# Ledger of designs, part 8: VH-VL binders against Probable molybdopterin adenylyltransferase (moaB)

Target 1, 163 residues: Probable molybdopterin adenylyltransferase (moaB), of Methanocaldococcus jannaschii (q57631)
Amino acid sequence: MHKRIKNIKYAVVTVSDSRYNDLIKGKEVDDKSGKLLKKELNAKVYTIIPDNKNMIKGIVEHIVEFFDVDCIVFTGGTGIAERDVTVEALKEIIEKELDGFKIIFQKLSYEEVGFSAMLSRAMAGIYKGKIIYALPGSVNACRTALKIIKEETGHILGHLREG
Below, E stands for the ipSAE of ESMFold2; O stands for the ipSAE of OpenDDE; V2 stands for 0.75 times the mean of E and O plus 0.25 times the DockQ between their complexes.

## First folded at step 1 (VH-VL)

Design s8 (framework fv_solitomab_arm2; at its last look DockQ between E and O 0.08; V2 from the best seeds 0.00; counts 0 for: pae O 10.8 > 2, placed apart)
Fold by ESMFold2-Fast, scan of step 1:
Structure s8 (fold): chain C 163 residues (1-163), chain A 124 residues (1-124), chain B 106 residues (1-106)
Amino acid sequence: as target 1 above (163 residues)
Amino acid sequence: DVQLVQSGAEVKKPGASVKVSCKASGYTFTDYYMHWVRQAPGQGLEWIGYINPNSGGTNYADSVKGRFTITTDKSTSTAYMELSSLRSEDTATYYCATDYSGYDLYYYYGMDVWGQGTTVTVSS
Amino acid sequence: DIVLTQSPATLSLSPGERATLSCRASQSVSYMNWYQQKPGKAPKRWIYDASNRATGVPARFSGSGSGTDYSLTINSLEAEDAATYYCQQYYSTPYTFGGGTKVEIK
């Protein structure tokens, strides 16, 4: 049994071309999912970036190098459209995928929305001793994922940091 | 209303150390990186390092690594650079710059707000 | 280190002409920025993230590009545009600058 880590430090990143465009134009950004995650996880770092593979990889490197965080949570860019590249970008950098996360998330999603859960591409992985989650952009998907994240992230970190 | 104000010009001998200050105002100092960039007379811009004022984490360019230290004083919203073992090649205008975004969110867009520059001359 | 190569080194043009400045990266990047610097002054961030004009930058300026190839275009030069323009990648440390392109008005 690995020791459960307490006081987990989170970063939250919203991936959205439209919200990023609003942000750079000085408009108020309606980011319900990102704000929910920031509040619920007491995230130290919060930002919005576009659906861009290099920017997703770059923000992970920047957060890992310069912020004292244990976990990065992405929301958005996980769908099946051509522009949705969050999962593809993260798979290029992660050292190990936590396949159990997508299975458990899919099961909970199926209980809520039936066969539409088939379109969900949520994932989790390990990079440089940090946990990275990628979640769908909807508020409901983020609420579902928060149940898993809050319960298990401390256990995963305990296991990871024992070795 | 966001501004960075640097200390005045310095003239130093080879082998000496120099310390330059950069006082920030008009934003939350700990929310954005503070960079240092230098420019030798008639030459281009060279990024030499940054500090995250919140964590104290730093990164330095290889050209200055081992001689260069960036620090902050959160209570006065001031960043400092210190460069030791000065050489003639260190003669430059030194700028502080922050990646302030104008929003209540952290993001990386590059160096938006710059100090006025501090001229450091290394000569005997 | 990511190397940025700017060309040409100098452009000497008349008012009303179009200027195109190039910046090539040694590897694929994102977060490419352009800075305007006038003699004796601190640089000003002019274009960020390839194509976004900073606040107060005139509409005659446009940035474009992705991957390794980026450009800055001034579609009708005015006297106040005389400056050196530097590209800079904010993708990975060290955050390197190009050598600059000096724009001169005849």
Scores: ipSAE 0.017, ipTM 0.600, lowest interface PAE 6.3, mean pLDDT 87
Fold by OpenDDE, look of step 2:
Structure s8 (fold): chain C 163 residues (1-163), chain A 124 residues (1-124), chain B 106 residues (1-106)
Amino acid sequence: as target 1 above (163 residues)
Amino acid sequence: DVQLVQSGAEVKKPGASVKVSCKASGYTFTDYYMHWVRQAPGQGLEWIGYINPNSGGTNYADSVKGRFTITTDKSTSTAYMELSSLRSEDTATYYCATDYSGYDLYYYYGMDVWGQGTTVTVSS
Amino acid sequence: DIVLTQSPATLSLSPGERATLSCRASQSVSYMNWYQQKPGKAPKRWIYDASNRATGVPARFSGSGSGTDYSLTINSLEAEDAATYYCQQYYSTPYTFGGGTKVEIK
């Protein structure tokens, strides 16, 4: 049995064109999902970026390079619209995908919202020893995912560091 | 008015089983987790598990995992906890509690509505 | 598991005095709650998310803290405040309680 890592350090990134536009205009940003994740994970880093593949990948590199975090949690940009590119962007850099997270999350989502869960995409993977999650933008989806993240992230980190 | 009403006291022998009920009213039963907490005589509170009434998802404390089972009946808005392989150390008052807050929240604020408790005594 | 340590175990004070209850977590947490319990009764949520009073809780009660250190303060004790107070973290499972602080009024 691998050791469960305690005191996990999180970064939270909201992916949203609308919210990013508000941010750069100096307006108050209504980011309920991002703020929920920030609060519940006691995130050391919190930011908002637009639905842009290069910026999504770029923020990962930036956080990995300049911040001491164990896990990066994305929320938003996981739908089926053309601008929804969070999953696609992360798949380009993820070294090892944690397929189990997607499966479990989708199952839980189905149990909660039914067939509409088909439209909800999420993923998890490993990049440079860090755990990355991509979550839907809805608050309810983030609540569901948080149950998994809080419960299992420490175990995953244990495996990464000992294996 | 939100209420949780639990079943009556139980006295069992070691190794036996008992099922405690918790009927909810005054709110949408499936929207909030139902927790179970116990308190041994003269001792503190111990969280033992919860269920998502909508999905049926459950989580248990290690101290009761494999022995206790939490279920729900949506049609009657009732949560159940079955205690099996009872031990003397399971003697306690068992409470159901929901995280209903009466308004829309985007955070978790704990268990704000409690049942009156069900005393389970395990003795030879 | 996250361990919550409450101190003191018992607090005996006179009416009008100030009471400070401590709750320390073994790791940094969010969503610290406090419950009031009187003998023979079910617990009542008293403070939620560190500093918010539940409905019906008198203004003399206040909660504070972050990270690993939390406290519940009763500014001016009244006889009805005699009870055991438990802290509880709702951050991650298992949702653990502290050992409780029994407040007695002289």
Scores: ipSAE 0.005, ipTM 0.593, lowest interface PAE 10.8, mean pLDDT 91
Fold by ESMFold2, look of step 2:
Structure s8 (fold): chain C 163 residues (1-163), chain A 124 residues (1-124), chain B 106 residues (1-106)
Amino acid sequence: as target 1 above (163 residues)
Amino acid sequence: DVQLVQSGAEVKKPGASVKVSCKASGYTFTDYYMHWVRQAPGQGLEWIGYINPNSGGTNYADSVKGRFTITTDKSTSTAYMELSSLRSEDTATYYCATDYSGYDLYYYYGMDVWGQGTTVTVSS
Amino acid sequence: DIVLTQSPATLSLSPGERATLSCRASQSVSYMNWYQQKPGKAPKRWIYDASNRATGVPARFSGSGSGTDYSLTINSLEAEDAATYYCQQYYSTPYTFGGGTKVEIK
């Protein structure tokens, strides 16, 4: 009944105070995880924002309004430290959380980093017909998440569009 | 086949300048950052900075900013580090290193290939 | 700057023993690498992204950790493992190194 959507259009957003600070100071920005996601997803949109709830929510609204993308992928700001606010910000706007993503990601992450996988708060959710993923900021975590994202995003989009 | 070949040892007086070269071969020079690291005698490794050979953009450690200049020459696949107003504490072995992993520039996992080092001695 | 503190400074063990080298960061980092350096030679990348062995690194080496606490373990120490091992955070510039742990074989 539900078909897999192909040719998925992605936006990538890196959440990092340090990368953002380098950017506004005119320094070369070495954004390893963001560049990986941009390349592997052939992202149409790529940007860096600070660890700030209003900027996270604002960039979602801006991308949804002005860009033709199906999916937004965040990297960074998903840990348990006080400054890690990506999950909290996205939970204030998402309409439905995709709990299965977190469970599968945690299982795969456990195989790589053991019990430290408990510290990850990766998530996925639905907002205005778009899929939003929030990933840890490490390249290895992003590679793990890419396995899930590439395999299942088209299927999820098919369900969202009632057909 | 990937290698970094550095220029020879230098002996300099305080106040002089030195320019160390690092010639890359076996990979696409502009796709990977080039880093410079120094090691004073008997001491650990100190990161100096890097250059993106594609854009020319640089980033330096604050402790060394103002005296180091990192540049590249794309036509010869060569990176350079110039240090001005030399002091005795600049005596060290200077290494170039790149994050080449056999993948494109989105797969940076540390400084994989290192030059053999260039010893710079600053003495009166 | 993110400060990396390595301990111990020197580790003297017999062949066959397990060696554990510690690296602690002054703040949470996402990328920690390890390098092996023998006297008179350039460093070699040994472990990248906390736990991945570089090409040619024996299986007796393993890396672990996240956040601020990282370690390098040599399961059964061999004579060729005598070297200084440096951790490096590759997360935020400046890409600082730890002070090193010198591993000696008795």
Scores: ipSAE 0.153, ipTM 0.702, lowest interface PAE 6.0, mean pLDDT 89
ESMFold2 (binder alone), look of step 2: mean pLDDT 91; pTM 0.936

Design s9 (framework fv_solitomab_arm2)
Fold by ESMFold2-Fast, scan of step 1:
Structure s9 (fold): chain C 163 residues (1-163), chain A 121 residues (1-121), chain B 106 residues (1-106)
Amino acid sequence: as target 1 above (163 residues)
Amino acid sequence: DVQLVQSGAEVKKPGASVKVSCKASGYSFTSYWMHWVRQAPGQGLEWIGYIYPGDSDTNYADSVKGRFTITTDKSTSTAYMELSSLRSEDTATYYCARHYEGSFLDYFDYWGQGTTVTVSS
Amino acid sequence: DIVLTQSPATLSLSPGERATLSCRASQSVSYMNWYQQKPGKAPKRWIYDASNRATGVPARFSGSGSGTDYSLTINSLEAEDAATYYCQQWSSYPLTFGGGTKVEIK
């Protein structure tokens, strides 16, 4: 019997050049996906960063070292355009990929949006005892992923920490 | 295949209200924002608002705020716009448009055919 | 509000010529889209995120630009390209469109 962790501490990171530019200029930022994730996961850490591999990797290291969190959820930068580097950045640092997340997410996404699900790349992996999720930037994709995240994150952490 | 089919043309008097429908098919209706864009005769496009059918969250342009309401009927996958206290300046073709959002790839991927609303005495 | 200024208002060219349409934003934008509209028809997705052609858009169309300056180029005009082209920003609400550039084929 493994223990299922229930009081999970989340960080949420929105990846968006446009939203980051608005943020640093003091403009109103319309971040529906990030706000949804922050609210639904009761995240104590929330930030917006640009579509940049070094900043994505850097924010993971920063959060892991300085904040008491169990899980980091990224939204945005997971598409097929050249600027979409979230998956590529995370693959450079993750220790183990949870490829089942991608499979389940794509199945649910296909049921909602058909073949357009091919254009978004969701992933999950383990880094330094933490779970990292990367989700598409859409509110719809985040709602779909929340079903999986809320149900399974505590179970995954139980396996990682209790063995 | 994705389709957005709008209701027919309307002719209204100043001060009246108009309600235009946009029936969606071929996708999960509650999973995409639906926006409304209008175009006055011979003029350009003007964004007037959106609704997210999944939770009924709405946002309206200041030019129509206070007179404009967007609603949905999930059972029929239909979005509605209602504009009250009509003025001659509201004469336009009104389009519904689906908002594609994937990794911040935001654009209108499918448009309704348009509904012409004429406000005249 | 972000103001988008398109130029020229009208472009009249012959088949085979190159057309360049400009869209300038009053402030920096990260997402610029283009829509094609023919008279009496709804706008149609054409270019998204500055340079990506929508499905079915001919290879002769290309989009480019960043910050405040964007352009749509038609390398070799065909009769079917006669339409009004609108740029549209998705950096902040309210969403805004340019005034349009009408492309006419002689």
Scores: ipSAE 0.005, ipTM 0.513, lowest interface PAE 13.2, mean pLDDT 87

Design t1 (framework fv_latikafusp)
Fold by ESMFold2-Fast, scan of step 1:
Structure t1 (fold): chain C 163 residues (1-163), chain A 120 residues (1-120), chain B 108 residues (1-108)
Amino acid sequence: as target 1 above (163 residues)
Amino acid sequence: EVQLVESGGSVVRPGGSLRLSCAASGFTFDDYAMSWVRQVPGKGLEWVSGISWNSGSIRYADAVKGRFTISRDSAKNSLYLQMNSLRAEDTALYYCARDLYSSGWYFDYWGQGTLVTVSS
Amino acid sequence: SYELTQPPSVSVSPGQTARITCSGDALPKQYAYWYQQKPGQAPVLVISEDSKRPSGIPERFSGSSSGTMATLTISGAQVEDEADYYCYSTDSSGNHRVFGGGTKLTVL
C-alpha cells in the first residue's frame, strides 16, 4: 500500500499584477489569501508574481529546480477576465490534470456562493512528480480549497512515489 | 555544527509551573519546525509538542494539551515550553529537537536535555 | 490511544543479524523512522522513511515496512551497536507523533 506523506513541503505563489507592482516598488503588500495559504500550509517558499503566462510557467520551473517542495499552490488569476491567465499557463505545462479537484471544489464553493461558483476555474495537476493547485484569489475560496488540499495531497503524493 | 541547548529544568511541586528554553545555533532557525520530546530516566521517549517554522501550526500530545504551551522567538533563535499544572507524571528529561516542515516530520538533531522533576 | 509496539529486548552475538520489529495500525499509511540511543546521549536517527539510511550511518543498518510491521535490521551487528532503539511514526490522523516503547539491543 501507498504511504501517506504527512509533512508535505509547500510553495505558495500569489498571482496579481497590482500586488506585484507594490512589491517591486517596496510598498507594503496586502496579500490576505497568500498569507493565509502560507500560514495554513506552513509554506517555506512564498512569492508574488504578475498575471503573466511566462512568469507563471517560469516560477514553476524555478521552484521545481531550486527548492525542495512537493506541492505548489497558486492563488489568483483563475477568473474569466482577459488578464486571468493562471489556468491557461498551467495547462501548457501540466502532464496530467486532476479534474476531480475542480469538481469537488465547485461543489463546496456552490454551497457557499451559489451559481457564482461557475466564475471560478480552480484546477490541479501533476508536473515532474509534484502537485500544482490553482485557486481563486479570494480568502473564502482559499479556505474552501484548504479542506481538500490538507486531506488529499499526501494521498496523491503516495501514489506518485509508488509509480 | 548544529547545536541545541536546553535550559530551565528544575524541581517543582505538583500544580506548579516551569518554563523551558532551547537555544539553537549553527543553522537558519526559521527554516525548521521544532519539537519537545521527553524521557523519564531509564524509560522510553515521548513526543510532547511541535511548532512549525512560522508558528502557524502547533500540535500537542494528548497528555499535555491544555497545560503546556510551545512557542518560538526568531530574533533569539529560541524555542520555549511553558509548563503549567505540573503532575508527577511530567517528571522527565526534556529534549529540544529539530524537525522538518510543520509539526514534525522527523527529528534530525537533538539537544542533551534538561531535567524536570515534579515532586512533593 | 494509538501506540507502536516493540519487543523490550533483542540479543545477538557479534557478527550476527539483529532484527527489531515495530507494530502499529497506522504503519500501512505512515512512514516509520528509527532512532538509536546510547546511555547518557541524545537519540540519533539511523533510518528514515521506512528504509532510507541517513548520511554517516553504517551500511549494516537497513529498514523495511510491510503492513502493520516495520523492521530495523543490523547485518553483522557490532559491539558498538549496543543501544536502545526506538521506532517513531505518526498516528492515523497525522496530528500526533508516536514513539515505540524501545528495544534494548545486547551484542555479546
Scores: ipSAE 0.006, ipTM 0.464, lowest interface PAE 16.1, mean pLDDT 85

Design t10 (from t9 with heavy chain E99G F100L Y101D G102Y S103E S105F L107Y D108Y F110M Y112V; framework fv_latikafusp)
Fold by ESMFold2-Fast, scan of step 1:
Structure t10 (fold): chain C 163 residues (1-163), chain A 123 residues (1-123), chain B 108 residues (1-108)
Amino acid sequence: as target 1 above (163 residues)
Amino acid sequence: EVQLVESGGSVVRPGGSLRLSCAASGFTFDDYGMSWVRQVPGKGLEWVSGINWNGGSTRYADAVKGRFTISRDSAKNSLYLQMNSLRAEDTALYYCARGLDYEGFYYYYMDVWGQGTLVTVSS
Amino acid sequence: SYELTQPPSVSVSPGQTARITCSGDALPKQYAYWYQQKPGQAPVLVISEDSKRPSGIPERFSGSSSGTMATLTISGAQVEDEADYYCYSTDSSGNHRVFGGGTKLTVL
C-alpha cells in the first residue's frame, strides 16, 4: 500500500546492569548482541544502560528529542527475573503496541529452541512516530528478530508517515 | 556465483499434473523470498506465485489460484511449483527467480533469474 | 483487475534518448521496477525502486516516477540496448504483483 522507507536510521540500546557497571568503570565491555544489532542495522546511536525503568524511559525521550532516528531497538532486560524491566518500562510509554511482532517472533523462536521460547519476551510499539523494539539479550534472539525488523520496519514507517 | 537452475518441464495432457523444481546455489537461500514467473513463447511476462523466506506466506496470480502450490525446502536449497489441473493456457516457459525488497526477505521484485523450463500442455 | 500499461513499441536511432512509460493507479504509493529481456534470455533487472540502478547496469539507464507514471530513460541508446522492457509493480493492496505488457525497443 505504501512505499517503503529505504534509509532507516536506527538507535540501539543494550540493557544490562553488569555491562553498564563495567562501562562506567572504564572497562572493556563484551556486548555481542548490541554490537551485532549496531552493525546489521548500521545504527547511528548506540549505548548501554542499566536495567532500570526510569533510565529506559528516559533514554527513549532523550533519543526521540535529540537524535535523528526512525527506530529504537532495545536488547536485554526482557526476561522473567525481577531485575528485567525493559518490557514493563516500555509498556508505560508506548502509544500503540504492534502485537503481531510478538506473535511472529515467538513462532520463529519456537522453530529454533522449542518450548524454551515460552521464556522469551519481545515487543514492538509506536511512540511519537517512531518504532520501538524490545528484544531478548541473546545473540540468537537478536538474529531471529533482525529477520522481522529488516523485513517490516520500512513498511511500518511508510504507513505511519502517510497518516 | 549466484545460480538458479530449473527442471521438471515436460509435455503433459490437459487435466494432468507436473512438479517444477529450482535448485539455488551461491547465496544464503533462507535470506530471500522466491517467485515463479512464466512467459508464453513470443509473449510477455506473467508473475505466477511467490513465497517468503521461511514459507510462511504465499501468493498466487488469480489465473493459477487453487491449482498451483508453491513450496520451498531450505535443507535442499530448492523451490518447487506443484501444478495441478493443467490447461492449454498454462503452456509457457517457467522461470525461477530470487525475490528481493529493501531487506531481501520478500518476493516483491526479482533480481536473479534462472534459464527457465518449458511446460507444454497439449493433447 | 489492476494493470500496468506500456506502449507496445518505441524506436530510436543510435545515440538518441529512448523513453519508455508505465502507467498504473497504484504507482504514487508503490515502487516501479524495470526489466530488460533480450531474445532467448532471462530478464535482467535494470532499475529498482523507481530510480535505483543495480551495480553493473550502464549509467545511461535511469528511472523516475511521478504520479501514476513511471519512466525508464536510456540516454544515448546503443544497438545492444535493443530488447523488450517490462515494468513491474504491485497493486495498492500489495497482494498482486503485475508486469506491464512490455515495450519492444528498436535501435535502428
Scores: ipSAE 0.000, ipTM 0.486, lowest interface PAE 15.7, mean pLDDT 85

Design t11 (from t5, 18 letters changed; framework fv_latikafusp)
Fold by ESMFold2-Fast, scan of step 1:
Structure t11 (fold): chain C 163 residues (1-163), chain A 123 residues (1-123), chain B 108 residues (1-108)
Amino acid sequence: as target 1 above (163 residues)
Amino acid sequence: EVQLVESGGSVVRPGGSLRLSCAASGFTFSDYYMSWVRQVPGKGLEWVSGISSSGSTIRYADAVKGRFTISRDSAKNSLYLQMNSLRAEDTALYYCARDWGEYLSGFDAFDIWGQGTLVTVSS
Amino acid sequence: SYELTQPPSVSVSPGQTARITCSGDALPKQYAYWYQQKPGQAPVLVISEDSKRPSGIPERFSGSSSGTMATLTISGAQVEDEADYYCQSADSSGTYYVFGGGTKLTVL
């Protein structure tokens, strides 16, 4: 008898040096992936941060402490370039990795883009009773991940919160 | 040095066939989605066809579907475009281009381009 | 079929700000990219993902996107910026690469 958690509260965090620079300068920010995730997940918490390990870890701690959310979804900074540090930062803090997310996401990506899916470093994990997803920055990758997130996040939380 | 070099452009008559080649060097060719993009002299850019790093996903612009075939040989660091049933409107400079960014969507942008090979379809 | 629309030409004096627009119905959902092409040369990617500058591109180049319109901005345009500029995105389904018709920038 696993009961899915309803009314999941999401935070969305976009990782982007250029978008963060625009944000702090008070300019209008173009964030198609973040906007998609915010809308589709009805996220009440949304922000943009730079490609920086300390900022990524810091925003997780800040959201966990000050906001009533069940799940944090990151987009951006998951590639293989030197600037891409989202996965590295999250691995330093997560308590358990949900390896199945990576496998299922890669399977769906493979169906769209073939063997290029092998370059995906998307991940999911548990931190302080919350689920954290890290997704690629592309709109299409976020769209693919949303299929998994919408279906499974409530189920995962149900398992996590039952003893 | 990262480089793409096209070859095979020529003058052909309408209804004819031509095969274009692109030789890649200075990067791991097998890791990249590759495309052909054409440009009529003095006019704009038009995407023609693309192929994923593995060759498993292939796409064509509507204007060339059924007439052109894209292929790759990653062991030879080469990209190809077989053009059949050529029409006057296929006259263009044909660029080989490398897709950049995160490879998951296959629809990002082109960071490396060759210098192009000219195809002229005329009687 | 889906198209990206650019003005055919834009003229500015050296040191002035040049703005080149790109309009398309899928731009709210798809990233815009910008290329610079000088005569006899291949295109060069100058802006990626609406607003990101690739390594080596001068700081005077910037991009933005809002609704169905993306904009390339060159702050303090220089004579060497004279070129054709193309926007590129995907169609609404994300199936095809689509280029705008191009804009001839004259800096004189």
Scores: ipSAE 0.000, ipTM 0.538, lowest interface PAE 12.1, mean pLDDT 86

Design t12 (framework fv_latikafusp)
Fold by ESMFold2-Fast, scan of step 1:
Structure t12 (fold): chain C 163 residues (1-163), chain A 124 residues (1-124), chain B 108 residues (1-108)
Amino acid sequence: as target 1 above (163 residues)
Amino acid sequence: EVQLVESGGSVVRPGGSLRLSCAASGFTFSDYYMSWVRQVPGKGLEWVSGISSSGSTIRYADAVKGRFTISRDSAKNSLYLQMNSLRAEDTALYYCARELTYYYDSSGYPFDYWGQGTLVTVSS
Amino acid sequence: SYELTQPPSVSVSPGQTARITCSGDALPKQYAYWYQQKPGQAPVLVISEDSKRPSGIPERFSGSSSGTMATLTISGAQVEDEADYYCQSADSSGTYYVFGGGTKLTVL
């Protein structure tokens, strides 16, 4: 069993049209999920972007190219509404999807919210030696995902980097 | 309650054969990797063989490779070890053990539950 | 063949800290697991993945791993902790399981 990598460097990206609009206008931004993830993961990078496929793909490339991070965690834009494009954007760039993350997250979500868990479209995948997670925008969904992320991200990186 | 019960241990002469069985209960047997681990008199634990949940991945310690065959029947919740060409050095208490398996890690798992063991003695 | 090395015995007084070591060249890359075995009983997993304590294991049990050495620590050892302790890991390829030779803990 390959040891997990320690001292994981995280980036957190909140996807929200309304929060991004408030941010650029200098208004107070209530980003409970993004701030929770930033605090719990001690994230090196944190930003807010709109629900836009090109900006989601672009921020991944930017972070991978210019910042020393191991993992990018997205929150928001994962629902079934027309504006929710996070999963669609990430599927265009990821090299390998970690299907097990979706299954495990759905199981834990079902324990929490029952059949409403079927509306959740969380995902994880690999891109250029980095792990990318996409989480629902709710605080409770992020708390659930943090249990998986904190436990397994270093282990995934161990496999990815040590053979 | 998770239970593993081994059977089939006996006294055999060198060159003989034995088949060990392990009956599992209290958990979904088909979800778990399983192993056989032996304990030689006066020595510590020695891993013998392991099998994946589906049966598609099988591993053997070098000491038993080519002589022992591990198999499982998930419909019967049973694990087996067919031992051929037995040697005096195979004398041991044989444990059935359940492995904790991670999705993307295909090797090196802990054993969280063990049976009580079945004694195999190879003697003339 | 790859081997994990443990001291054959460790002795402590009740309430003192017991430390049992396990050495192996693959331990920088592979997790260590610890088992307790009392006479006539099957082994019980007491520490998983270097340092994680399974449900039901007393808080006095802890583990660590640094370089080629893993350590099982029992803080405030009790008489009931008298047992043989085994470390387990995998070879450098991660393909084969390997056990240490075992350590007899005496609490007197």
Scores: ipSAE 0.000, ipTM 0.493, lowest interface PAE 13.9, mean pLDDT 85

